VH-VL binders against q9vpl3. Designs and how they scored, part 389

Target 1, 224 residues: q9vpl3
Amino acid sequence: RGKINIQRPKAPHYERARVVAVTQPKYPELPKAKSCFKTRAERTQQQQENPYNEIIAREVRNWLDHSRLVAFFHLSSITADDIFRVRVQLHKQNLHLKSYGSKIIEQAVKNTRYEAIVPLFHSNHCIVFSPDPEKTAALLRIVRRVPQMVLLGGIVEETMLSRNQLVAYAQMPGLHAVQAQLVQTLSQAPGHLIQQLQAHQNSFVQVLDVHAKNQMNEETPKST
Below, E stands for the ipSAE of ESMFold2; O stands for the ipSAE of OpenDDE; V2 stands for 0.75 times the mean of E and O plus 0.25 times the DockQ between their complexes.

## First folded at step 13 (VH-VL)

Design C140 (framework fv_imvotamab_arm2; at its last look DockQ between E and O 0.30; V2 from the best seeds 0.64)
Fold by OpenDDE, look of step 13:
Structure C140 (fold): chain C 224 residues (1-224), chain A 120 residues (1-120), chain B 112 residues (1-112)
Amino acid sequence: as target 1 above (224 residues)
Amino acid sequence: EVQLVQSGAEVKKPGESLKISCKGSGYTFTHYWIGWVRQMPGKGLEWMGIIYPSDSYTRYSPSFQGQVTISADKSITTAYLQWSSLKASDTAMYYCARIDYGDYFGFDYWGQGTLVTVSS
Amino acid sequence: DIVMTQTPLSSPVTLGQPASISCRSSQSLVHSYGNTYLSWLQQRPGQPPRLLIYKVSNRFSGVPDRFSGSGAGTDFTLKISRVEAEDVGVYYCMQATHFPYTFGGGTKVEIK
């Protein structure tokens, strides 16, 4: 059992984190005397003014904007070594695992089309980015071997997908494969049509031949 | 493999202009920050500034603000450090390094360094 | 600016013996989001710096397990459990919690 780092308690499971977040009593902010500690709001505001937040937020936005595949994961008691191993595996597939603070992500996506992802970040999370949506299956294959990584959802080609939708997407044949199948089907269609047309013609010719033969037989005078 | 390759050593006179380069390869150049670090002879490391190649956003150390210019050309995956007028005090080794804020929050890969010598 | 103070300046070590380097910051390096962005770098003679440890205690890729980082707040330590000949060089701590980034003065590890 890895030594519980009491200085950095592991973030609770995302479900627990959500429950805790919802059940946390909202204590009325005691009128803090001006001399007391900067209010959480002031701290948050100061945090927003931190140039680092801006820098990191810029990076997050850039990754989001240039990725065709984005997957969000909850991390459950994963070690640094495990993360490293997964990172290496993902990297081999041109998948990029990144970890950003929830507040940074919030700042990065504020007033953007990605704002809807903010509720996914309640605990320890990581994001996997890829320029290739076809790598979704590879991503899921790799992550299946890592029980500490729980898929929460993702973005594929600018469309937000639930966990189930993302899994379903990964099971679908790639667009190119589908296109290839379509082309193949379409390429076969003329052949089939020609065969059908020829069949009708052949049938017609056969009917005509039979008719002609019958007429010839009728014209053959019964030589009494 | 991630690599940063810097331009060769430079010997210059005071007052001359100089532009040194750092070429990134083996990764998506536009998605990672490039930082410059100075190391004077026999001295420690000094952070100079950073650039985000995607949009050429730059931040400088106060000590280097106005003294140097950091730029990037994403089309050739190259970052630059330049002086308009060199001083003898600019004699140093200059390193470029990649910064990954998504995991390491530090300089994860370094160039081999460019030695700049400014002498009369 | 955050001042990073490293001690000792020089650390002569016998091969196979442990080494310890301290880094103190003038201010807490705990970021508002709870992370501490302290890194350790190794610079071998005639080489560029190399990342050893990031976020206080995490080993970078390819770094031997004999290197370990620890600390919190303003006090940080790099330990080498068994010094090898290849470990000779100057070690730097770096903080990235506060702008601008700052380095320690360096600690020279030498073999006795």
Scores: ipSAE 0.822, ipTM 0.910, lowest interface PAE 0.6, mean pLDDT 88
Fold by ESMFold2, look of step 13:
Structure C140 (fold): chain C 224 residues (1-224), chain A 120 residues (1-120), chain B 112 residues (1-112)
Amino acid sequence: as target 1 above (224 residues)
Amino acid sequence: EVQLVQSGAEVKKPGESLKISCKGSGYTFTHYWIGWVRQMPGKGLEWMGIIYPSDSYTRYSPSFQGQVTISADKSITTAYLQWSSLKASDTAMYYCARIDYGDYFGFDYWGQGTLVTVSS
Amino acid sequence: DIVMTQTPLSSPVTLGQPASISCRSSQSLVHSYGNTYLSWLQQRPGQPPRLLIYKVSNRFSGVPDRFSGSGAGTDFTLKISRVEAEDVGVYYCMQATHFPYTFGGGTKVEIK
């Protein structure tokens, strides 16, 4: 019916149908053009209003990719001065305290090997990053005096560890202790050098094999 | 401990190019954003843009897009602000500042500023 | 772009008296995830800006407790409970909730 085209009978006015046909494109073009411009402006404003999903995700991924130790904490109410003191103590040990929004963390790790960490975030939280996995003991010593930070778990050498596993890792003997044990074993060698060297050689191979397997496990996060 | 040290004052003529620097120290330079801020004589502060030195990703304020180039050389822990052709209206103090989105979510440490004077 | 309007433009204050600076944004600064990224900066004469307050009300390290920030939505306030000689300078609010980042026009605090 069209609000205008139907007002007049069309029986004797065939040539006026051409005028009506010429004017018909105005209706579709007008609302379509205005709708397209508003959609464009709205999309541009939406992109400007949410740039942090791209910007902060780059920061978070960079910290994750360059940290061989990552620890996740629940964070209770704490003053700005107290958290700053903790940050300074951690920084002296090359431990870097950060907090990000839970949705930003989800976007930062989406489609990466770190996606398994998302369930660790459901309230106020913080993350400690470090390139030095040997600093795990120092981390736990510092935060033991900070009851507002409650350990949830972590990533060491790309392997996900629970709270208890991270504590156990911090207490394991270091490479220095293994080296000292090897020196002590060699210094106990008697006068039967060939037989003792063969026995110690087998022990060295076993220690090196365990070390290689530990490095292989630490390089694999074993995330689901 | 965290320091941003900028290059010295510049006196230039219109049409000349210029590249000023901002050297970061006392922190892991590649892990924090650097922003540039302009302060024209007797005026307030204007955000120009940011760069992430790890991968050189940049984002400019629309008012400065195409007017300047922000870059970084992570091997010498230095960020740069560059003009291809200076104008008298570019006379201003220019600051670099660090951004930590994992903490303060804003400019936590500032350089001392670089005064750029463009006159005939 | 978010317009940040500061008042007053100048705040002459007698030593030991309070000062109050207002900052109003043209749009809400509450991010969709609940945080408000409003900061206050101090620029002493001849010096670069320094961070005083972040996320509306948190004092940056080393900032005296006579500085406090408050507000929500579009209205924010910086208060100095007792102005001291070292507090002379220009104070800026800054929003980082929306890109591009924008600053208020500044408020000069000076001793009468």
Scores: ipSAE 0.687, ipTM 0.850, lowest interface PAE 1.2, mean pLDDT 78
ESMFold2 (binder alone), look of step 13: mean pLDDT 92; pTM 0.939

Design C141 (framework fv_imvotamab_arm2; at its last fold request DockQ between E and O 0.34; V2 from the best seeds 0.70)
Fold by ESMFold2, fold request of step 14:
Structure C141 (fold): chain C 224 residues (1-224), chain A 120 residues (1-120), chain B 112 residues (1-112)
Amino acid sequence: as target 1 above (224 residues)
Amino acid sequence: EVQLVQSGAEVKKPGESLKISCKGSGYSFTHYWIGWVRQMPGKGLEWMGIIYPSDSYTRYSPSFQGQVTISADKSITTAYLQWSSLKASDTAMYYCARIDYGEYFGFDYWGQGTLVTVSS
Amino acid sequence: DIVMTQTPLSSPVTLGQPASISCRSSQSLVHSYGNTYLSWLQQRPGQPPRLLIYKVSNRFSGVPDRFSGSGAGTDFTLKISRVEAEDVGVYYCMQATQLPYTFGGGTKVEIK
């Protein structure tokens, strides 16, 4: 029971323990856990901040619940003017650049499948939220010009993706593009039709397989 | 462009009810908090409370708890401040303002204000 | 409640000269995770408040670089390096570190 830069306090418990210790077995030592050594001012501040942190976490949960695309970035030193320009560019694409404290993120995702994202916030960071997962390509194009933002990974359609998986997702053709290519393939000579249909079928099966795995992961969360 | 447009000035008598509005546009209304701030004639600013339009979660300043009702209708991107029975001491300018905890962590955009005058 | 005290109450300034506004809080504005949520607002005559500075020292979009914020803990300062006629108005500090949100009493900047 010590305080930083404080002389040993007058402690009735320790005084009684000293008297008893002359004639009795040694008491177990108190653990040096941080909570045991917090000052009164620190405990008061912590009690006031817990309900307020929940208010902020409510905002984070709302973004997570209503964003089909979430991307996580490490953020290097950048001026307020430069980050504002990036934010405006992203906003034009319905991409919302935010930053929250790591303990707020932890509180927001507690008891959800997204708890695995918490370690990403141990350093300076930012998050991009969007309801539009098709904007992933636009996001990557914009941030390519911003070396201060380094992609760490993301969430698409409620499934966590690594950096490489998110990049691959952004390059995947849309369903409309697959449908258009199928029409062109059916217009070709018969000798190539089966091979082209198999290629498109395999691509379509791959997209469906990713969706099935996303649904399976949501039914069986990977971790906390 | 983010805008908060408030309803027009009101002249009321003591005991009357009043509901003033704050319509947000140019941003995702349900992802941002709306706060209400009172400015008494010739005085500074006082926080009255906040609401999260997504789920109508509301927190009031202790000074205003039970004296006003803060609400929102997210389908028309509008927040409200309401009195059931106005007092002459409610004469003031009332502002709505947006809060973004993920960017500026404060009141980043303000409405033009609604002057409420309660007399006679 | 965190009490926010501003000085001076009135700051008459010659056009083109600097102005300095102080804000002191009754307790530290540092949130337990290290951020300080102190803002400065400007209210021009007949207009609503507008955000000037957020998180102690960051200028909001469209705010001229003649405005600067500084400080830590309980003591904060807003400086206007050269006052222009459009800068006339009342300036408020505000803390968002905890509820209830509280404002300083305001500092009126006027041209002599």
Scores: ipSAE 0.774, ipTM 0.899, lowest interface PAE 0.9, mean pLDDT 81
Fold by OpenDDE, fold request of step 14:
Structure C141 (fold): chain C 224 residues (1-224), chain A 120 residues (1-120), chain B 112 residues (1-112)
Amino acid sequence: as target 1 above (224 residues)
Amino acid sequence: EVQLVQSGAEVKKPGESLKISCKGSGYSFTHYWIGWVRQMPGKGLEWMGIIYPSDSYTRYSPSFQGQVTISADKSITTAYLQWSSLKASDTAMYYCARIDYGEYFGFDYWGQGTLVTVSS
Amino acid sequence: DIVMTQTPLSSPVTLGQPASISCRSSQSLVHSYGNTYLSWLQQRPGQPPRLLIYKVSNRFSGVPDRFSGSGAGTDFTLKISRVEAEDVGVYYCMQATQLPYTFGGGTKVEIK
């Protein structure tokens, strides 16, 4: 009785294989998880200018125009509860978290100075608005605790900043602090120069004194 | 805290004009929409229209188009609902409410309501 | 216009028991962006409406956990897990997927 090779089972007889192939339960193809990427056709169907979108776009534009700080975030699998928690924290800092459809944003920024932000909104996203650019550090501090919110970039004082630039900006001292530091540095500069100049002179005098003392010691006759 | 405070109850006669107010406070008035909702006595809620205070852009329900005028004065953070000529059928409670499309996509805060009674 | 139909018209409930309110729309409330803009409002006697649930299932600030919203497409449900005395009032569903905004006819929740 030939050892049944469990590792290489002999292919069933052709007829059996045919029956097995035909009797294999055709499991309904699990609805392919509709790729979160709307097909071009779905996008085209959505291109019907919904007058309602225009209304919402007006709101988006108004937020953009009146915010000195705008930050764009990608949202990755965040729960409603998590969003709510973050929103509360942001609100305490006068930061406003908003979410709009990508098409609404596109419509809102079309033919405006903000048009360059459109590529950032291909997926789930949110926007944080603030009238105060000094809140950038606070914003980043809050968002760091929320891994589901990924910073994409932002606008500060009408300047579009990359993610890295926005982070760098947040680390900078406030404008007034920088100004104060500048004034302090400038006020110290003349003193430092004077000190350096005097140091050189003092060193020179010291060297001369040492030389003079050495000469005096050589001139003292060894009385034998 | 976000608050919408409406003007007091009004008793009018048919044919009279009326303007009621809704004052917003505790938020940036120009960034949020204001909507008006009618509730007739013992009846449900009816959407009348909306206004964006920043530029006074307005949309009306077809049922209320031409029947009322919605306006806003952003300088005093106040929205208005106005009738040129009241009818007995205008007797109702009128609510103003804030709309935030970026967060709730609906009415989040409501005024206390203004009762309008039109009686001959 | 989208017609919103609520059932039942009246819901007498015993204190501590659950309540369920249904809202059906005449057409899908799924917006072109994939979101569904259905809200639930509570109106207590002599008070203005209050937002309870937004976007089908999200509780508004200050809303107790006993309130929950669910549904998709054209069928939506508001559930109260344990009805309290303060829950007495009329509940409305509202769609904001398209203009004009429309409300359900309301469901009156009463205590038996």
Scores: ipSAE 0.879, ipTM 0.951, lowest interface PAE 0.5, mean pLDDT 88
ESMFold2, look of step 13: ipSAE 0.773; ipTM 0.897
ESMFold2 (binder alone), look of step 13: mean pLDDT 93; pTM 0.945
OpenDDE, look of step 13: ipSAE 0.864; ipTM 0.938
ESMFold2, fold request of step 14: ipSAE 0.771, 0.773; ipTM 0.897, 0.898
ESMFold2 (binder alone), fold request of step 14: mean pLDDT 93, 93, 93; pTM 0.945, 0.944, 0.945
OpenDDE, fold request of step 14: ipSAE 0.876, 0.877; ipTM 0.951, 0.949

Design D150 (framework fv_anetumab; at its last look DockQ between E and O 0.29; V2 from the best seeds 0.70)
Fold by OpenDDE, look of step 13:
Structure D150 (fold): chain C 224 residues (1-224), chain A 121 residues (1-121), chain B 111 residues (1-111)
Amino acid sequence: as target 1 above (224 residues)
Amino acid sequence: QVELVQSGAEVKKPGESLKISCKGSGYSFTDYWIGWVRQAPGKGLEWMGIIWPEDSFTRYSPSFQGQVTISADKSISTAYLQWSSLKASDTAMYYCARDYGIYESYYFDYWGQGTLVTVSS
Amino acid sequence: DIALTQPASVSGSPGQSITISCTGTSSDVGGDNYVSWYQQHPGKAPKLMIYEVSNRPSGVSNRFSGSKSGNTASLTISGLQAEDEADYYCSSYTDSSTPYVFGGGTKLTVL
């Protein structure tokens, strides 16, 4: 097993590199004014939507619309058993692991705010849905048991996040925790302020006393 | 407050079996990985393994694979480290610790007080 | 095998700033950004001082800071105090099979 070179990190495995590349925020190219005329090719590519695919696409849309946390994972040579085990663990945390075909995802997100996720689904993938964004950390702790699940990115509170951003989000204290910390900090602040104010006052008084003593010493006439 | 309390010091002979414990409190025991770390006398820290207490999924260091068994009882928020046959070389301080990291971040934020295991003939 | 190298010992006088280095030798750097530091007093359990290279847990003094340059992580202790005398260990992520690797430890002596 190769020594950790902190200075020259080994290039990630090509799959990881690919995932990282895909999870880089692609700024939407300004919609080139698609000429109003749908080319014949665009008309013929209206592949007869399999009614079944439409139903599943609606399901996907429903999950996306009702989830405050969505995480996208690439699956690299994972067994069905491993998926099942992690699914069970996730489910206990009210995290829902789903897998859909790329075409279904494309159909589901077409002409929606989620269209930007389509490039993430060119390979084997799964999606984890949750109504609770605070479960992001729990999710990322659970998936550690399955190295074959590679985090690609996610959506939190309707915001698309890269892999790194999602991890960073998960590391943030919850709103309540932050509020609690703020309250604690604020509660401690008066004591510190009082101490600082008192310290300044005391120092000022000391300086004044020294000044007064010096003035008194200057006014004592040398009684020759 | 998060606490990990380990079982007391053990004095054993070579060939004997041993099971030491680590009880977690002050947090959801099943939501965090628990690791075991060995420290031989006057030596550094050595990672032994980790366990997911909810379903007892375990990973071992290659050096400790097959040498020890890590287990957990989530009903009493306790993790275990056990030997089937102790060796003199197993003499060390053993720490359990909670892993607070996420995804690829691995670090122990809370540690047990340690269990000293002495194996002597 | 991924190994982290630390100096065996470092010393400083009270009030000084000292730095402990942790250098990785492996090219498998998937965890290069995930370095943690632990303080261990004699006869005590390790204490987390820094996680993810530079983050400080609650309750840890701001005198402790972490950084990384290339394949070397560093723990800096400013305003050295007598209480800082301890062993310090770095740790890093390597791979999913061996997610924890510890350095050899550094003994810090306060003169």
Scores: ipSAE 0.871, ipTM 0.944, lowest interface PAE 0.5, mean pLDDT 87
Fold by ESMFold2, look of step 16:
Structure D150 (fold): chain C 224 residues (1-224), chain A 121 residues (1-121), chain B 111 residues (1-111)
Amino acid sequence: as target 1 above (224 residues)
Amino acid sequence: QVELVQSGAEVKKPGESLKISCKGSGYSFTDYWIGWVRQAPGKGLEWMGIIWPEDSFTRYSPSFQGQVTISADKSISTAYLQWSSLKASDTAMYYCARDYGIYESYYFDYWGQGTLVTVSS
Amino acid sequence: DIALTQPASVSGSPGQSITISCTGTSSDVGGDNYVSWYQQHPGKAPKLMIYEVSNRPSGVSNRFSGSKSGNTASLTISGLQAEDEADYYCSSYTDSSTPYVFGGGTKLTVL
């Protein structure tokens, strides 16, 4: 999908730019500047109004609604074979690697608390969805083979987590450790506990829910 | 109980081939990386490479690239280290080890007992 | 080969604290890179003592602690015991092609 001109100028001297232009691949004639800009704007508007965009946006929302784990990655240049092999390894762990355009993501998360994720999709990216938040460690172990996938953060049990928080979540001990931390917190000055809870009320409850569900799942089916 | 059991000691001559094994048990073998580490007599530890046993994806240390072959047979939970032509300098203890790290963390939490390879003429 | 620098030997008396250093560069031990420590008794396989700079695996005594400052990681053993006499190796992440770089090892002697 050839554009007439490479959008990023290189280290410039006019003589160098002239030589590079004459050696570029054969394409239709150079368009007028306003015509090129208008063509991009027209394609963007058409993409926003395309009925297939709404179907794909519904797919994204369906993934978000049914996934207890969502991880966001920046994706650098990678061969199709390497990304395919990673997708296969992730799929074997019920981890689903997807990629969507930023306008589709924007449409999917409109009027939700997840609107904050839209800027993550302005550059090359991929998303991993899973119903199994206990598979976060497996995800992060598998992606070690592809340094081109750079973790940005994620969503666990409806809670937005930073990169470091998601990695820490993946390493968390079992439900008993969470219960012990709760008991110790309650035995400390009650005013400090109430203030902390008020500042992070929803996140605190969601962390306890994630730990409770993780320990129930991992303790019953042990193959980790 | 996680356990890595390696094949027995080997005495070989230069030019011979050899394949040593590392069998994992007590955990899901295909869910973790397996590394190989060399220790020459009286010397320190040297990382040789790692393998993802599920699909045999392998990464070698630059010092050992092309010197050995790392492979796995996931159906029997076994990783291998192989030489096509041994040299006297290959005389060492060879360990397999499980890597438990995630993302940018790399460390070996369980080690095999080691396989002593002696190459002399 | 590039290796992390450790003292060849250290010694201490029972009950003392000792520290083993592991010095690299900003591209391995420095920055956000993780360091691990392994104990090896003669004729035995290495045993993980510290991972991710300062974390102890289950079953490792709290007498062992790890830290890092600048390009130097440190393993500290408090309350030194005779059974601590062993070789100690640090290991550091460097980059995705060399995720394990070992130090040369330190022989700890308990006097």
Scores: ipSAE 0.807, ipTM 0.909, lowest interface PAE 0.8, mean pLDDT 80
ESMFold2, look of step 13: ipSAE 0.806; ipTM 0.911
ESMFold2 (binder alone), look of step 13: mean pLDDT 90; pTM 0.930
ESMFold2 (binder alone), look of step 16: mean pLDDT 90; pTM 0.932
OpenDDE, look of step 16: ipSAE 0.869; ipTM 0.944
ESMFold2, look of step 17: ipSAE 0.800; ipTM 0.902
ESMFold2 (binder alone), look of step 17: mean pLDDT 90; pTM 0.932
OpenDDE, look of step 17: ipSAE 0.871; ipTM 0.947

